# Ledger of designs, part 36: miniprotein binders against Ferredoxin--NADP reductase

Target 1, 346 residues: Ferredoxin--NADP reductase, of Oenococcus oeni (q04hb6)
Amino acid sequence: MDNEIFDIAIIGAGPAGLFAQFYAGLRELKTALIEATPRIGGQITALYPEKTILDVAGFLGISGRDLVNELKLQTDLVDSKTFLNSEVTNLKKIASHFEIEINHHASFLAKSVIIASGNGSFSPRKIDVPGSSEAEQSGMLTYLLPGLSEVADKDFAVVGGGNTAVDYAVELIDHDCHVSLIHRRDNFRAMESSVTKLKNSRRTNFLTPMKITGLSPKKEKLEIELQSVPDGAVKRVSVDRLIGGFGFTASSRTINQWEEFPEQFNQGFLTNEAQMTSIAGIFAIGDASIYPGKSDLIATAFGEAPTAINQAVNYFDPDRGGPQHSTSLNKKEVFKHDRIKSRYNS
Below, E stands for the ipSAE of ESMFold2; O stands for the ipSAE of OpenDDE; V2 stands for 0.75 times the mean of E and O plus 0.25 times the DockQ between their complexes.

## First folded at step 15 (miniprotein)

Design g6 (from j7 with R29E E33Q R65E; at its last look DockQ between E and O 0.44; V2 from the best seeds 0.62)
Fold by OpenDDE base, look of step 15:
Structure g6 (fold): chain B 346 residues (1-346), chain A 93 residues (1-93)
Amino acid sequence: as target 1 above (346 residues)
Amino acid sequence: MEVVIRVEIRKNGKKKEYYYFVDSPEELELILQLLLELLEWENPEEVEIRVRADDPELAREILEELREILRELGFRNVRIEVRGNEITLRAER
């Protein structure tokens, strides 16, 4: 690769990284977006492409896929350089720059780094009960929503008590499924409006407070053995599919091998008000960033991205000045984009 | 196997570059499919694809696949340049 020094290397092409790439482009920064997978969109593309997202500003509701597409569309307004299938295996400080090594024996030089990798490689929190492996192998147990085009009138079970489980249940009932929501408590740690929607739905059966004790894949149905938490009473239910909604664990396996390893808390990097990590010139945004009072939202990541970009500029070029509130983009160029014209003329 | 595929597209005066690093045949198949999807979605007027491969035969195979992809997407005037182990395709819509 040409000895190109980037202003910023952005690690991770999820929502945060995509928006950071765009915003850096608006600032006419030379950026590399480096993504470990061959796909753009991060967790949204991988895990939630069909999920309706309600908590992104400016949208009444947008699918995960559509949100990624909108983020990609924004990048049409700027020059961009994206490296895919490029897992960052090492981050090293070399004099005034960072060297980013990837798994293909290539390296990049950058003046600053923004980590937008989310919480790392996402593995679902698996159900570990008798028959869980067999149920997973049969496809009767999954941790992601199936394609929603063919789920009408099917019986699903969702297990979990957080936003993941509640969101899955909401999405399933919105597609005319029956959902048995299984949780060890009567109280959910989820968005209250979503829980209320489920409570008001005739398609939702609450199996609370209950725990799964076993799974038995049958020819057409999955039998779920449940135990009541308070009294130990056993109940069995049969569903077409069980969805594990315990959320995801991130393994930052590769990040732990970096020579420049910022301080971590849980699965993210501790950041300050500038989105800077413990290492000067290394920033983190989105799920890769942790700070007191953070809301783990895509909307928050969209705010963090400009902050990190602007602070990165201040780090490597303090004389360049702050962003002007006005996009330097000529409004005429923005509205010349065919996809934008079609949206505003419809 | 060491293959690097660079896709350069121009849209509305902006330059978008995508690089794919490929280390296995299985990855190559996936990446070619994803490249098709990318180009379909981006729908550029012009595309330049550069392939670097350690194996010249593999580079030629990839070239033919890319030519088919470009044809399927309705690109015309596909120009091919071969410089050592680097192949460049240019096409216009």
Scores: ipSAE 0.607, ipTM 0.876, lowest interface PAE 0.5, mean pLDDT 87
Fold by ESMFold2, look of step 15:
Structure g6 (fold): chain B 346 residues (1-346), chain A 93 residues (1-93)
Amino acid sequence: as target 1 above (346 residues)
Amino acid sequence: MEVVIRVEIRKNGKKKEYYYFVDSPEELELILQLLLELLEWENPEEVEIRVRADDPELAREILEELREILRELGFRNVRIEVRGNEITLRAER
């Protein structure tokens, strides 16, 4: 894996990066898609997987989860390499290539780079109380929803007062779970319709205003020690899982320590009409890019990805030619049996 | 610790490769859970998983967890090859 030479390194596996990976595959380019977190989909998958997005062209509404799933399905048509839990810790120029350092110790080479990460890496804001480390090690404290196919009638606790916690609770009650929603205040800073849905559900138990003061994992259940904020009264509840709903921290601080660091404005990389940054051979798309007239939409990023890919090819291989029309490149009718069967018989 | 897990899936004559870098025991459990999720979504008939770990005891622990993941997904013919600090699992269903 080290010292492999890629045509393009794509940094960030949100919708923009995923589409860029697919489009580069249609051009038969060798790419590395690099994502700092252990999960693809970026902010959408991490924070708002069930939120309906109305302005993705070609979809009459689509959830964030379903959008990422459709983008993943496209990669069945191309070869791909995806590097997860892989933070780009340095980028430097070596002769006519770029060396990309991963997690301070691994590296490989690319002829060009596309920055598709708007915020760099995401990490959960973690609860820190007595017993929280043990609860997390046992798997009873997490910061992401579990697989929801067989969780009916299980008891969950969710802690937090913002959209992350409320959205987690809504998803859990929609899958027939019982949810204790824990928050220091009676008011939530979240979508009003979502809070109303929770208040009208018999499956929701509001534990507010209360704070968690300790966690004790037992053989089959997690015991949560709570303290009432107004009077200090102690309560204990027992649940199957506790999910921290404090959202995620995103950081671009590692990016600004790169040896090859393009010019920024308002934390976006300035790009020209080719999506090229101030450094030749480095491009930016999606929320990572800024230029006059930019609209920060997924639809815009989907248009920027083919532009950046084709301009990267012009940069490192100007005599290659193309792009060809996509119907000619992939011979879609040649794959008709596999695609129809995979889509409708799975 | 330093662990690299490579998952290779073949679909429609194409090769999809996923690499996970693991630097701590805490993130290993999460990554193995996400690997289960990935394999469930991809739903492959055949999969190859290569694990490189610098500690042989850790490599054996990861091997047993991967065997359980493959069993939960219905794979029955799990073949294992060990070369130094690298373990390769090949499975079919």
Scores: ipSAE 0.747, ipTM 0.922, lowest interface PAE 0.9, mean pLDDT 83
ESMFold2 (binder alone), look of step 15: mean pLDDT 81; pTM 0.811

## First folded at step 17 (miniprotein)

Design aa1 (from g5 with Y20F L30F L34F; at its last look DockQ between E and O 0.51; V2 from the best seeds 0.60)
Fold by OpenDDE base, look of step 17:
Structure aa1 (fold): chain B 346 residues (1-346), chain A 93 residues (1-93)
Amino acid sequence: as target 1 above (346 residues)
Amino acid sequence: MEVVIRVEIREDGKKKEYYFFVDSPEELRFILEFLLELLEWENPEEVEIRVRADDPELAREILERLREILRELGFRNVRIEVRGNEITLRAER
């Protein structure tokens, strides 16, 4: 890439990173947003796009998808440069700058870095049984909920015993699906109210205590071979789709390979009141940040993003002065944006 | 295989740039799907797409696929410029 030095490199295009990109744009900073996946929205897009989020200020509940869309819409108000499918493989200090290397042998130079990567890469706990790879390739086995607009009257199976599986099952029955919930135990390790909702639903079939022993993708249906845990009895069920609900494993493996590796606690970086890590000029926000008394909320991440950006500016350009309030945005420009007009004029 | 796809969208005097890096043919297929999703969401009046590819045949394949995507999205005027290993598509609705 051209010898462009960014003011800030933001790593991760989740909610925190997206809002940081927007706010940096409001401050007219040269910012690179670097995302490991081909999609923006982070965990929201990946894990729970249909989940209603209740704890984001200003919304009377908003879907994960809609929240990401709103964050994207904000970025329409500023210049933005986003690098997708770009896993940061190394972070190196070069004189007064940072070099960010990605998996495609490209590198970026930045005066400061904001880590907004959440708790690392999320990999689903996969089902490993005969036919699982074929079922995954055919799309009949997934680890995420499909678009819920297309699921009405379909037969789903969900496998798992935790909150992930129970939440998936609840969401599916709320969209008029039939759900076969498969678990190796009769007892679920999930929110009791959600389990009770499933038990009271005629759309939920409990296949417990059972384990999956094989999958057979057919032309229109997935055949699931089940084995009873107590007696070994074999049962077969056919569904439109199986969803693996074992949850996700966070891996920080890539970050552990960085030359400039900030101090970590658990899966996050220790930060101070400025959202700065143990390395000067490297900040962390959202789930990537850990400090005493932190609330692990998206709302908190939204507060941390401006703090990190303002402190980054103070780090690389102490003479630029204090944070500009968003009031400097010409209200006329905001309301002229066609997407905003459509929303507020309807 | 090294492919870089740059999408530039200008709206209301703002410039949005998206970059996709691609290292394999399998990855390219997925990236083009995500690029379609991106362009569908952005729904720009104008778009510029630049493709750098190390293989000229691959560059041509990508070009044809991008042309299809742009057509599917309702772009009518697609201009193509080829400069060495870089292809630029400019499309208007």
Scores: ipSAE 0.535, ipTM 0.846, lowest interface PAE 0.5, mean pLDDT 86
Fold by ESMFold2, look of step 17:
Structure aa1 (fold): chain B 346 residues (1-346), chain A 93 residues (1-93)
Amino acid sequence: as target 1 above (346 residues)
Amino acid sequence: MEVVIRVEIREDGKKKEYYFFVDSPEELRFILEFLLELLEWENPEEVEIRVRADDPELAREILERLREILRELGFRNVRIEVRGNEITLRAER
């Protein structure tokens, strides 16, 4: 897979990247969609899957989870290659191509690049106590929701007092987990309806006011040492997993390590009317892109994706010609797909 | 150690490929949870899973976990081919 050459490498599998992958497929382009986390959907799926978004054109309000589901249905119409748990650790120009380094060892070649994630990866605010590095290496301490298909009846701890921690806890109880919610204060800085849901659930155990003072991964369980904030009393609990819910900070410094690093302003890459960055052949869309008059909306990113795709084609294959509108495609071929038939014929 | 898991789904003449890079044995448990989530989400009638792992014992552990995942999802007729450090599973519902 190190020697495969793509027409376009798309970095980030949030809504912007997913739509770009779909549109590139309509143009019959060979693309690689590269996502640092093991799940598609970007920050929406990772942090706010249940939040209602009012301003995505064509939807009368849609949750983040449902939006990603609709984008997946579009992707079913095209061939796709998606690389998960794959962080882009370097971007380098080699002859007329770009080399995209993944996880410091694997690489891909592409004729052009579209940056569809913000300023690179997001960095969680991490727990730093004795044993936290070992707990993270073991996989028992994480900062994102896990895969939710096999979590029923498992014991989770979530630490934090804001929306991130509370949203994690709600998602886990909705999947039949038991959750110990750990915070150094009795009050949470989160949506009141979410906190009320947790208080009304038999699956939630509030461990407040307490702070974590140590972590010890064992063979099957993670032992958490807690200290009561008022009196210093020590308590120990054992859970299957601990999730840090202190939120995230954008990390422009990860992308700043790339050899091909485009000009930035205010944490976004400066782009022209073609969505091209300061480096020819590298484009940016969505929250990764900044230009005069930019609105940071999913709707704006959906318009930017076709522009970037078509301008990338103009960059590496100018004789190919422009796109046809989707209404000019053979409708009989599009409607042969069983999933399209079920949406319009039953 | 590097493990690469490819999930290939074919639907209506289109091919969707998902690749998971796994750099440690500890990561593997959590990556397989996301692979299960992906298969539930895609809900395919047929799937091919190819695993490349340097350690044959690790490859066999992954095989057994994948068999369990496929069984729980209702797949039948699981065919397995082993070639050195590469395991290919083909399954249909």
Scores: ipSAE 0.711, ipTM 0.919, lowest interface PAE 1.1, mean pLDDT 83
ESMFold2 (binder alone), look of step 17: mean pLDDT 80; pTM 0.801

Design aa2 (from g5 with L34F; at its last look DockQ between E and O 0.58; V2 from the best seeds 0.65)
Fold by OpenDDE base, look of step 17:
Structure aa2 (fold): chain B 346 residues (1-346), chain A 93 residues (1-93)
Amino acid sequence: as target 1 above (346 residues)
Amino acid sequence: MEVVIRVEIREDGKKKEYYYFVDSPEELRLILEFLLELLEWENPEEVEIRVRADDPELAREILERLREILRELGFRNVRIEVRGNEITLRAER
């Protein structure tokens, strides 16, 4: 890679990182967005693209996928450089800048770093029973919701007792699916309103208290062997797909190996009012940031991104002046974009 | 195996660059699928794709797959330049 020194390296292409990339572009900063996965959108794309998000300002409700699309559309207004399939394996301070190393033995130089990696890499808690690997390989066992456009009139099973399983079940019944909700207890550790919605739905079958003991992928259906927890009675159910709803485990393993490792609390980096970490020139935003009174919301991350960028500029170029308001964007350029025209002319 | 794929899209005077790093043939297949998804979403009129590969045979395989992807996406004019271990595809709709 050319001996290019970036003004900012943003780690993570989730909502926070995408908005940071856009805002940095508005300030004409040379920015690298570095994403560990082959896809943009972070946890939203990976875990809940079909989930309706209600707590993002300016939207009555927006799907995770649509929110990522909107964030991507904003980046069309600026120059951008995105490195995908690029896990940051090391962060090193070199003189007055940082070297960011990735898993492919490439490195980037930047004057400042913004960590937007969320809570790290997310791995689903897997079902480990006879036939689980085969069911996963066949696509009959998944840990994410499928595309909801194709799920109508299908029989799903969801296993789990937390918000993840309950949210999946709610989403599926809202798309005219039948759902068998499997849990080892009668009581769910989920939002009460969501559980009540499921209880009131004729499309929800509660298989409680039961555990999965085996999976048998067949040509068209997945056979699930269940065992009653209290009496050991065996039941078999056939569904089109099983969704593992045990939630995700965050692994921060890669970040813990950085030479420049900011102070952490509860898998996030401690930040000040400037979104700066314990290391000068390293910032954190979104779920990667922790400070007293923080609300863990995407909406909060969107506020943190401009703060971090503006403070990064103050760090590496204190003479460049104060935050530029987006009012400097030529309205004519925004409205000339064909994708925006279609939205405002409809 | 070291493969770097660079996608450059220019729209309305803005330049978007995407880089993919690839270390295995299995990974390459997945990356090409995600690259297709990216190009479908971006839907550019013009695209430049640069591939750097350490293996010339692999570079050719990637080139053929990229040609297929570009055709599937409706690009009609595909120009190919080969310079050492770097292949550049330029496609227009």
Scores: ipSAE 0.614, ipTM 0.877, lowest interface PAE 0.5, mean pLDDT 87
Fold by ESMFold2, look of step 17:
Structure aa2 (fold): chain B 346 residues (1-346), chain A 93 residues (1-93)
Amino acid sequence: as target 1 above (346 residues)
Amino acid sequence: MEVVIRVEIREDGKKKEYYYFVDSPEELRLILEFLLELLEWENPEEVEIRVRADDPELAREILERLREILRELGFRNVRIEVRGNEITLRAER
């Protein structure tokens, strides 16, 4: 933690927040990027990293994972400070600045705030059975996909009957995991082709109709107690991890309790043309914002980020002057980065 | 107990800093896996990792796991400095 005041606190490290961090760096602003989860990339990395997105300007189709990788290449060009596993629990005005409090009894001071966390925080629908709190604290129970680079042959359980659970299971089998799919009914409320793919995979074990009645974390494995819905018979399975696939609820419990809570419209923060919310000095971009004519696209968020950054500067430091064109940067220095050079030297 | 892990990546005169706040030993194992994910994502040539932990046994466990993570990612020349409750690892590949 530094003693200096940030120019801008950016809440949410999805594509919108990452691009805002980069653009603010081009303006030589001091920012804090604050992300509630321990992962960069927001929901696209956590939920559907391999799905192709067709409508991000400048790309002929790009996966969520690859989009976040491209944003990383941009952030390599600027200084940045990012706080992970840091849920904002309160936002309040202190003298001429904002104090941003997080769930670790720490706080940051910033001259302005940009909310980039989509429709606010998303809270997973939690499993509430004996042992679930201990399993979550151990990391063996989660509600998001893990990093998929070294998970081959690991044994996962996924619980749920909708698209979230089925999409999780598909991603895991595509990365050579073994998946036990647990649901209280034999049928799933999910895309038919995805369910068929799971049924045709030797790596999928359907545990249906069953419900989880208890969790017991051990040193190496998580033991799951199951109960057959029709006859009540008890079964136990042992897995490396359990992922809850019941989906998420929009709107954060903690964001509604912020002392500085901007006005909402249709589940987004109402903004003007400057991306400023009902509270002066607090801005919103991406799916967190709503205004007449808004389209909730990544492309739109990428246009909103520079607007919000430049208008935040007008708010706290109008004498700094307007934005400069990026074409005034020394292109030769940009191409010295080996990872960037390999992309554009072919 | 609270552990703060700072990951610093320097390249071409620019500095990227990541902070992880960890509130329990159980959470720590998961956070170290996400740190591995972060380093794969950043793919740096050099990295500095600074850990503040008041429990010496916990600090030693974190140090050994960080060494493993850095080795798995192909880093060599891991240099370690200990100052009171703070451990600094510097690595390059």
Scores: ipSAE 0.734, ipTM 0.918, lowest interface PAE 1.0, mean pLDDT 83
ESMFold2 (binder alone), look of step 17: mean pLDDT 80; pTM 0.803

Design aa3 (from g5 with L30F; at its last look DockQ between E and O 0.52; V2 from the best seeds 0.61)
Fold by OpenDDE base, look of step 17:
Structure aa3 (fold): chain B 346 residues (1-346), chain A 93 residues (1-93)
Amino acid sequence: as target 1 above (346 residues)
Amino acid sequence: MEVVIRVEIREDGKKKEYYYFVDSPEELRFILELLLELLEWENPEEVEIRVRADDPELAREILERLREILRELGFRNVRIEVRGNEITLRAER
């Protein structure tokens, strides 16, 4: 890679990182966006692309996929450089800048770093029963919601008792699926309104208190063997797909190996009012940032991104002046973009 | 195996660059699928793809697959330049 020094290296191409990339572009900063996965969108793309998000300002409701698409569309207005399938394995301070090393033995130089990695890598809590590996290989067992355009009138099972399982079940019934919700207890540890919605739905069958004891992938259906927790009675149910809804475990393993490791609290980096970490020139935003009174919302991350970028500029170039308002973008350029025209002319 | 794929898209005077690092044949297949999805979404009039591969045979295989992808996407003019271990494809609609 050319001996190019970036103004900012952004780690993580989730919502926070994508918006940071855009805003940095608006400030004409030389920015690298570095993403560990081969896909843009972070947790949204990976975990809940079909989930309706209600708490993002300016949208009545938007799917995770659509939100990522909107963030991508914004990046069309600026120059961007994105490195995918690039896990940051080391962060090193070199004189007045940082060296970011990735798993492919490439390195980037940057004057500042913004950590937008969320809570790290997410791995689903897997079902470990006889036939689970075969069911996963056949695609009959998944840990994510499928594309919802093709799920109408299908029989799903969802296993779990938390928000993840309940959210999956709600989303499936909203798309005219039948859902068998499997949990080892009668009580769910989920949002009460969502549980009530499921209880009031004729499309939801509660298989509680039951545990999965085996899976048998067949040609067209997955047979689930269930055992009643209180009496040990065996029940078999056939579904089109089983979704594991035990949630995800965050692993921060890679970040803990960095030479420049900012102070952490609860898997996030402690940040000040400038979104700066304990290390000068390293910032954190979104789920990667922790500070008193923070709301863990995408909307909050969108506020943090400009703050971090503006403070990064102040760090490496204090003479460049204050935050530029987006009003400097030529409205003519924004409205010339064909993708934007189609949206505003409809 | 070390493969780097760079995709450059220019639209409305802006430059978007995407880099993919690839360490395995399995990853390569998957990344090429994602690259198709990316190009479908971006829908550029012009695209430049650079491939650097340590194996010349692999570089040729990638080149042929990229040619197929570009054809599928409706690109008509595909120019190919080979410089050492780097292949550059330029395509226009």
Scores: ipSAE 0.592, ipTM 0.868, lowest interface PAE 0.5, mean pLDDT 87
Fold by ESMFold2, look of step 17:
Formats: sequence, C-alpha cells, structure tokens
Structure aa3 (fold): chain B 346 residues (1-346), chain A 93 residues (1-93)
Amino acid sequence: as target 1 above (346 residues)
Amino acid sequence: MEVVIRVEIREDGKKKEYYYFVDSPEELRFILELLLELLEWENPEEVEIRVRADDPELAREILERLREILRELGFRNVRIEVRGNEITLRAER
C-alpha cells in the first residue's frame, strides 16, 4: 500500500460520501473514500436497492440502485480513489495531519477527515451454529447479496424475518433464482407488497416456523439442518448458497477505540455550522452528524457535503481561496466524456 | 492471509482506482464475485488489475478467476506481468 498524503479522507461510501468524493474532485482535491464493506452505496444499496425514494431533489422518484448509479456517473468526471472492504480501525493526529489506520495494519495520511458513515461501521448479524465458520470460509454462507451476473437458476436459502431477508429474497427471485426463505415465525416483519410478491412466486419456498441448527458444506452444495419450532422435528435441505438476512448492527468497538474520537449526541457526532466536529480538522455529514434542526435526509446530506469539503479546505489550506461554482468549469472538457455525451445527445 | 487487489480504470484523462483488502480466506471468493459486478458496472474499455499475494497457490487461484472474469466481459487480450509477489493484468476490449 502507498504512504501518500491525501487532502481529505472520507469515511463511508453511502450517498453522502459518494457526493463528497465527487465535489472534492471538482475542487481538484486528492481524496480517499474509505468503505468498510466490499460494496459502495451504504444502507440504501444494501437494504433497499429497488425501493423508490421520493425526496431526492431533482428526481420525481429514484430507486436506491439508480441513485447510486447516478452518483457513480458523476465520479467519472474526476479522479477518484476508493478503498473497499476497508474498516477504519484507528484515527490519530500526527502534527498537522491525521493517520487513518485500515484493518489494523494499513495506514493513510490526510490533512482532514470527513465522517460520512453513521455510528461506526456496519456489521452483519451473523449465524452462530455448528458448521457456520466452515460454511462462510467456503463462500456458501454470506451476509450480503452476491454478484448477480451468474446466479440464474441457483438454489438459495435466505434466513431472517425482517426487511433485509425479504428484500434479499425478492432480488434473488428477480434474477431467476430459487429461494427457500427460513424464519422462526410464519409472519414476516417486512413491507407487505414484498411479502406478497414472494408468496405469489413459484420460485419461493417458505420454511417457517423453523430455525437453523447446523450447516454442513459439501463439495457442491450446503446442507442446512433445520428444526421445527413447534415440535423440534429435524429437517435437512440442500442449497447452493445461504444468505443471512438478520440485518446490520453498528460496530461500536472500532470507532470508540479511535485516538481521535469526536464528541457525540444521540449516537451522532456533534457539528457546528461548518460541519466540523469537536476535533479541529474532523468533519461529519449525513447520518453521522447531528446539530440543532438537523433532518436526517439524503437531500440534507447532499447540502452538507460541499460545506464540509469547502470548510476542510479552509482548515488545512486557507490561502487556496473560496469555492468555485461548477458553471465556471470548461463545458467542452466536461461534455467530452463518453457517458456524459450519451446522456446529453439530442 | 493478506491480499490487496487494485483495479485501475482510465478514461478521458481521468483515473478511477478501487482497492480491495482481503484479510481472510472466507471472504476471497465473495470479493472476486463482487469484482465481476464492479467491472460490469464500470464497463471499461481497458483495465489494469494488480494483485499482491504472498501465497503462490492462492495467487494462481486469483489469477485464474480474474482471467475468467475478464473473458466473460469480452476482454480478449490479457497481458500478465509477474514482479515478485505482485501480479499485474492489463486487458483491453
């Protein structure tokens, strides 16, 4: 890994972090976008990729997946460096810079930091039964949706009773998979329309009320041992993959151990009007920030991102000058990008 | 286990770099599947993938899967360079 110095380290690759990366690029800043999970998009992409979001300015309605796609298209206009499967395990102030430790062994230096993830990193709630470690090592047990390009006709099991499990099952059905949905109760705590879609699909097999009691990875398939909740009867099924859909929890262990840990209120970092936290040079945006009058909306985060970026520049390079508007950029250079050209072709 | 995968995409004078840290064997197969998803999403005309891995058997497995991914995406010429514990794949469509 390189030991380079960034202008800004942005922690979290949800919509707020992605927009901050883009805006910093328009300002010609060198940034590192750091995301703990192996995929960008934050909770929107992980949990609600196909659900319509009505309150993102400039869109009548947009799915979470499409919103992340639009944000990625903006990034094509700038240089970018994104670190995935990269948990920030420590944040330390060294002279006028910050050292950002990744996964307990790698480090980056940055002049300022923007926290764009909620209360710490998100960790999936994991299955803990005999054989679960072996199943995970084999790749047959995961807690996130797989890459969907090669999954048609695969036999999946999804375990859980909330929106995470139901949304996983719907996505898999929409990609021509067979899905066994496992839950301890006959009722699901999820969006009614999604549950109805699963009940009406010939590709869905409900295994309820049942719980998983063991996992045995075989050469080609994963054997799942189930126990009927009412009578304890044992059943076994074989699938290609099992996805744990118990949702995510904040990983409070890692953030609370940062040497530079800003003041919090209601699990958010307190910020002033500059989006600066209690620690000079550390800023927070989106659901990571809290201040009087804050609304926890994507629209609010999109306004906070340029404020935080510009105030970070004022912090580490006050002689650089104020923000410029995107309308002052060379339009010919901007519109030469193939993806942008196709969008504006009449 | 310690594997670092860098994906570099260049277009119109701009550079997009993605880095994946793989610190355990249980996540490697899943991350390679997500790498396929990323490349489909970015749909680049050319790509450079750099892999640093200390285990030669593991490095061979990663190389073989990356070649398959690139072929599935329509890359017909994959140039490979090995330098110590680092493998660089360069591909064009």
Scores: ipSAE 0.696, ipTM 0.918, lowest interface PAE 1.1, mean pLDDT 84
ESMFold2 (binder alone), look of step 17: mean pLDDT 80; pTM 0.803

